# VHH binders against PH domain leucine-rich repeat-containing protein phosphatase 2 (PHLPP2), part 6

Target 1, 249 residues: PH domain leucine-rich repeat-containing protein phosphatase 2 (PHLPP2), of Homo sapiens (Human) (q6zvd8r785to1033)
Amino acid sequence: SHGLAEMAGQRNKLCVSALAMDSFAEGVGAVYGMFDGDRNEELPRLLQCTMADVLLEEVQQSTNDTVFMANTFLVSHRKLGMAGQKLGSSALLCYIRPDTADPASSFSLTVANVGTCQAVLCRGGKPVPLSKVFSLEQDPEEAQRVKDQKAIITEDNKVNGVTCCTRMLGCTYLYPWILPKPHISSTPLTIQDELLILGNKALWEHLSYTEAVNAVRHVQDPLAAAKKLCTLAQSYGCQDNVGAMVVYL

## First folded at step 18 (VHH)

Design i03 (from f04 with A34M S109A)
Fold by OpenDDE, fold request of step 21:
Structure i03 (fold): chain B 249 residues (1-249), chain A 123 residues (1-123)
Amino acid sequence: as target 1 above (249 residues)
Amino acid sequence: EVQLVESGGGLVKPGGSLRLSCAASGFTFSSYDMAWFRQAPGKEREFVSAIRSGGSETYADSVKGRFTISRDNAKNSLYLQMNSLRAEDTAVYYCAADEYELYDTFAEAYDYWGQGTLVTVSS
């Protein structure tokens, strides 16, 4: 089960969207996602409607989690370009599936992301980050990469004045400075795993991983948990769009 | 600063051979997957061949049996031996580098690119 909360804050529009399918791939797995377009509301909604279909196709072609997840992002990115999409979005995708063909077997969690959305696993009451933040500010290695490729970094710390992210879906005209290849993390799920938190940039700028986990560990309703996270972020001064999803494992 | 510099391009007759080189600097070459891509006039950039850090090679169907990719980690160099060249092989050839193991046929998976070297196959 899952709960989702999205709050516009002081903005007049919502540029965060989410994907939640408790039943995926003929009921064998589940997929959850979060998309943040920063100032645009179009692309996050588009990804909400299309990303799962691409994933479904890719998981049918490969059983390797790194392969099908990477291809999901790469193919999605190409489709955006072919459609003439000029906007960009952060994208986070969490896929839960059985490790084996036996339904009684353990499950595995594969997390992939570009941009600034993050997934945090609560394992034994402790947060386990499963994502990488691809921004000029948070990733010096990526910052150097784009510089080495002769990108222009503006005074407001944006790649060619467009985005602070070094990896995103969309903005295809900024290739190869902005890449669509995701960070991928896979872990088997155990009895120690309690819940999964998906959050956008605004959430994690205001809440530590530990604080977020502690805030929701004892909340019975996942929707209430998600709302609590967003409300807590706002109480700490978050004025931007904030999104949180809590998945009980 | 990361640099990839291609060389060895030129004019060759159909059926001829050419060897391309890519000199890499600014990163740990031996840890990267390397690839060749090409772009013909008016066409999209396409995958030609890749060689992983572990030495595994892959080829596009159009060049299998004719092209051979290789690397020399001691020299930080990537090579492409091109035999039995055809007119349709005419393109700018690019060297690319990827630190992570991803699907090797996608250009969007590679972190760094050279400026390219022109190969023209003409009678």
Scores: ipSAE 0.590, ipTM 0.809, lowest interface PAE 0.9, mean pLDDT 94
Fold by OpenDDE, fold request of step 21:
Structure i03 (fold): chain B 249 residues (1-249), chain A 123 residues (1-123)
Amino acid sequence: as target 1 above (249 residues)
Amino acid sequence: EVQLVESGGGLVKPGGSLRLSCAASGFTFSSYDMAWFRQAPGKEREFVSAIRSGGSETYADSVKGRFTISRDNAKNSLYLQMNSLRAEDTAVYYCAADEYELYDTFAEAYDYWGQGTLVTVSS
């Protein structure tokens, strides 16, 4: 089961969208996602409507979690380009499926992300971050990569004045400086795994992983949990779009 | 610091041959899939050939039978032997590297790129 909350804050529009399919791939698994377009509401909505279909196709092409997930992002990115979409978006996908690699576990969780959306697993009451943010500020190697490739970095530390992130969906005209290749992590799920939190940039700017986990561990209703996270972020001064999804495992 | 440096480009007559080289550094070359792309003026960058870390090769239909991709892991080098060159082969040729076995024809799959080397086929 899952709960989703999205709040516009002080903005006049919502540029965060989410995907939740408790039944995926003919009931074999589940897919959850979050998309953040920062200032645009179009691309997140588009990804919400299309990315799961791409994933479904790719999981049929490969059993390797790194391969099918990466290809999902690549194909999605390509489709955006073909459609002439120049906007950029953060994208997070969480895929839960039967574990074929480890017979000791019933299910496996694969998480992939570009941009600033992140997933945190609550394992034994402790947060386990499963995402990575590639940005000019947070990743010196990425910063060097784009510099080596002769990218224009503006004074506000953005690639061509567009984004600080070096991994995103969209912004196809900024290839190869901005790449759609996601960070990917995969882990067997165990009895110690309680819940999964998906959050956008605004959520994680205001809540630590530990604080988020502690806030929702004892909430019985996942929707209430998601709302609590967003409300908590707002209480800390979050004025931007904030999104949270809580998946009970 | 990751570097890919292409060389071997130049002017050649139709029917001629060239051998391109790409010198790689800053990453574990043997673990990466490598590829050649090319971009003609006013056109999109297009896939030419790829060689997986395991050694499997793929080619664009337009170059099959004429081009041969190879790699020397000991030298951290990628090569492209181009035979029977045509005017339409004129382009800047780029070396690219990808860590995973992703779609080899997708430029977006590749993390690292060289600066390119110009190949001009003209009579």
Scores: ipSAE 0.585, ipTM 0.809, lowest interface PAE 0.9, mean pLDDT 94
Fold by ESMFold2, fold request of step 21:
Structure i03 (fold): chain B 249 residues (1-249), chain A 123 residues (1-123)
Amino acid sequence: as target 1 above (249 residues)
Amino acid sequence: EVQLVESGGGLVKPGGSLRLSCAASGFTFSSYDMAWFRQAPGKEREFVSAIRSGGSETYADSVKGRFTISRDNAKNSLYLQMNSLRAEDTAVYYCAADEYELYDTFAEAYDYWGQGTLVTVSS
């Protein structure tokens, strides 16, 4: 089961969207995603509507989680076409399936992301981050890459004055400074794994991983948990779109 | 760490030949998929040819029968033999590498890139 909360804050548009399928690929897996278009609502909606179908196709082509998740992002990026020329979106996708090593008795979780949406697993009461923040401030290797490729870093810390994100789906006019190839992390799931939190940039700018896990660890209703996360972010001063999803494992 | 260095570009007349080389270092060359891409003035970077770690080769339709990709795992080197060159082949040629067997014609699939070598086909 899962719960999702999305709040516009003091913005006039909601540019965060989410994808949740507790039963996916003929009922044997689950997929959860979050998309953040910053100032555009078009790309998050396109990705919300299309990425699960792309993943369904790619899992049939490979049993390697890195391969089918990477290809899902690359194909989804290409499918944006003209809509993704000057617009971009953070994308986070979480896929739970029977483990290929022992599919009858265990599950694995694979998380892939570009941009600044993050997934955090609660394992034994402790946060385990499963995503990478692709921003100039938080990823020095990515910052160095874009500098080496002669991108202009404006005084507001943005690539060519456009975005602080070094990886996104779309923004193809900024290739190769902005890349769609995701970070991918896989882990087998055990009884110690209590829940998974997905959140956009605004959520994690206002809550630490530990604070988020502690806030929802013992909340019984996942919708109430997701709302609590967004409300906490707003109480700490968040005025931007904020989204949170809590998935019980 | 990872480095890809292209060489062998130059000026050649239509119908001529060139062989491009890409010297690789900083990774286990035999386990990586390798590719050539090119970018002509005013155009987007386009796929030319790829060779998987297992030896399977892919060619763009525009170069099939004229270009041959090869790899020498002992020398950590990738090659592109270009025959019957045409004016349309004028471009900067880049070598690229990736650890995983992703879609080999997608430039975005490759993590590592060289700086490129210019090929000019002109009378």
Scores: ipSAE 0.692, ipTM 0.876, lowest interface PAE 1.2, mean pLDDT 91
Fold by OpenDDE, look of step 18:
Structure i03 (fold): chain B 249 residues (1-249), chain A 123 residues (1-123)
Amino acid sequence: as target 1 above (249 residues)
Amino acid sequence: EVQLVESGGGLVKPGGSLRLSCAASGFTFSSYDMAWFRQAPGKEREFVSAIRSGGSETYADSVKGRFTISRDNAKNSLYLQMNSLRAEDTAVYYCAADEYELYDTFAEAYDYWGQGTLVTVSS
């Protein structure tokens, strides 16, 4: 089960969208996603409508978690380009499926992300980050990569003045500086795994992973949990679009 | 530090041959899928050929039968033998590396790129 909350804050638009399918791939899995277009409302919605279908196709082509997830992002990125989308979006996908590789685990979780959306697993009451944000400020390797490729970096530390994130969906005109290749992590799910939190940039700017987990661990309703996270972020001064999804495992 | 360094480019007449080399360092070369891309002036970068870590080869239709990709894992080197070169083969040729078996024709799939070597086919 899952709960989703999205709040526009002081903004007049909601540029965060989410995907939640408790039944996926003929009912044997589940997929959850969050997309943040920052100031773009269209692209997140497009991804909300398309990425699950792409994932479904890719999981049929490969049983390798890294391969099918990476390809999902690559194909989605290409589709955006073909559709003439020039703007970029953060994208987070969480795929839960039966684990055939580890007999000790019934299910596995694969998480992939570009941009600033992040997933946190609550394992034994502790947060386990499953995402990575590639940015010029936080990742020296990425900074060097784009410099080596002769990117224009503005004074505000943005690639071509557009984004500080070096991994995104969209922004096809900023290739090869902005790449759609996601960070991917896979983990068997155990009895110690309680819930999964998906959040956008605004959420994680205001809540620590620990605070988020502690806030929702004892909430019985995942929707209430998600709302609580967003409300908490707002209480800490979040004025931007804030999105949270809580998946009970 | 990961490095891919292309070499072997130059001026050649139509019908001629060139052999490009890519020297790789800073990663486990044998585990990576390798590819050649090229970019002609005013055009987008396009897929030329790929060779998987397992040795399987793929080619763009435009170069099939003329180009041959190969690798030497012991030397951390990727090669592209180009025969029967045409004017339309004029481009900067790039070596690329990908750790996973992703879509080989997608430039976006590759993690590392060389700086390229210029191939000019002209009479």
Scores: ipSAE 0.627, ipTM 0.820, lowest interface PAE 0.9, mean pLDDT 94
Fold by ESMFold2, fold request of step 21:
Structure i03 (fold): chain B 249 residues (1-249), chain A 123 residues (1-123)
Amino acid sequence: as target 1 above (249 residues)
Amino acid sequence: EVQLVESGGGLVKPGGSLRLSCAASGFTFSSYDMAWFRQAPGKEREFVSAIRSGGSETYADSVKGRFTISRDNAKNSLYLQMNSLRAEDTAVYYCAADEYELYDTFAEAYDYWGQGTLVTVSS
């Protein structure tokens, strides 16, 4: 079960979207995603509508989670076509499936991301980050890569004055400075794994991972939990689009 | 530290031949997929040819029958034999590598890139 909350804040557009399928691929898996277009609503909507179908095809081509998740992002990036030439989106995708080593008794969780949407697992009451923040400020190696490739980093800390994100789907006119190849993390799920939180940049700018886990850990309704996270971010001063999804495991 | 170093570029006349080399270090060469891409002035980077760790080869339609990719796992080297060169083949040629069997014509699939070697085809 899951709950999703998305709030526009003071902005006149909602440029965050989400994907949730509690029953995916013959009913044995689950898919959850979050997309943030910053200033555009078009790409998050396209990804929301298409990425699960791309994943469905790719899981049939490989049993290696790194391969099928990476290819899902690369194919989805290419399928954006002209819409993704000057527009980009953060993308976060979480896939839960039976564990290949013991499919009858355990599940695995694979998380892939570009951009600044993040996934945090509550394991034994503690946050476990499962994604990477692809920004100039928070990822020195990505910042160095972009500089080595001779991009201009403007005074407001943006690649060619456009974005602080070093990886996203779309924005193909900024290739190879902005890359679509995701960070991928896999972990087996156990009884210690209580819930999964997906959130966009605005959520995590206002709540620590520990604070988010503590706020929702004992909330029984996942929709109420997701709304609580967004309301907390707004109470701390968030005026931007904010999105949160809480998935109970 | 992973390094890919191209060599063999230069000036040739239309109809001529060149052989490009890419020396690889810092990873287990035999387990990686390798590729050549090229970028002409004012154009997008485009796929030329790829060879998987298992030896399967892929070619762009524009170079089929003229270019041949090969690898020497003992020397950690990738090669591109370029025959019947045309003015349209003028570009900087890049060696690329990736650990995983992703879609081989996608430039975005490759983590490691060389600095490039310039090939100029002109009269």
Scores: ipSAE 0.688, ipTM 0.863, lowest interface PAE 1.1, mean pLDDT 92

Design i03 (from f04 with A34M S109A)
Fold by ESMFold2, look of step 18:
Structure i03 (fold): chain B 249 residues (1-249), chain A 123 residues (1-123)
Amino acid sequence: as target 1 above (249 residues)
Amino acid sequence: EVQLVESGGGLVKPGGSLRLSCAASGFTFSSYDMAWFRQAPGKEREFVSAIRSGGSETYADSVKGRFTISRDNAKNSLYLQMNSLRAEDTAVYYCAADEYELYDTFAEAYDYWGQGTLVTVSS
């Protein structure tokens, strides 16, 4: 089960979207995602509507988590077409399926992302980050890659004055500075794995991983848990779009 | 550190032939998918040909029948034999590599790239 909260804050538009399918791939798997368009609402909605179908197709063509998750992002990126030429979106996708080594007794979790949305697993009461933040500020290797490819880093710390994100779906006119190929992390799930938290940039700018886990760990209603995360971020001064999803494992 | 170094470019007349090479180092060459892409001035990078670690070959329609991709795993080298060259084949040719069996015509699928070798087809 899951709970989702998305709050506009002091903005007049909500440019964060999410997808959640507790029953996916013939009813035996689950998919959860979060998308953040920064100032555009169009791409998050397109990804919300299409990305699970792309994943469904790709898992039928490969059993390798890296392959089907990477291809899901690459295909979804291309399917944006003209809408993704000058607009971009952070994308985070979490897929839970039976473990290929022992499918009858355990599940695996695969997390893939571009941009700044993050997934954090609560394992034995402790946070385990499963995603990578693709920003000039937080990823020196990505910042160096962009510079080596001769992009202009403007004084406001943006690639060609457009975005601080070094990887996104869309923004195809900024290839190869902005890339759609995701970071991918896989882990087997055990009884120690209690819940999964998905959040956009605004959430994690205001809550530490430990604080987020502690805030929701004993909340029995996942919707109440997700709302608590967003409300905490707002009480700590968040004025931007904030989104949180809590998935009970 | 992964390195891809292209060579064999040059000036050739229409109808002529060239053979490009790409010397690879820093990874297990036989396990990687390899490709050639090209970029003409003012244009986007374009898929030319790919060869998977298992030997399966893919060609862009514009080069089918004229270009042949090959690899020599003992020499860690990728090749492109280009025959019946045309003016529109003028471009910088790039060698690309990726560890996984992703969609081979997508430039975004390849993590590693060479610096390129210029091919000019003119009279």
Scores: ipSAE 0.645, ipTM 0.859, lowest interface PAE 1.5, mean pLDDT 91

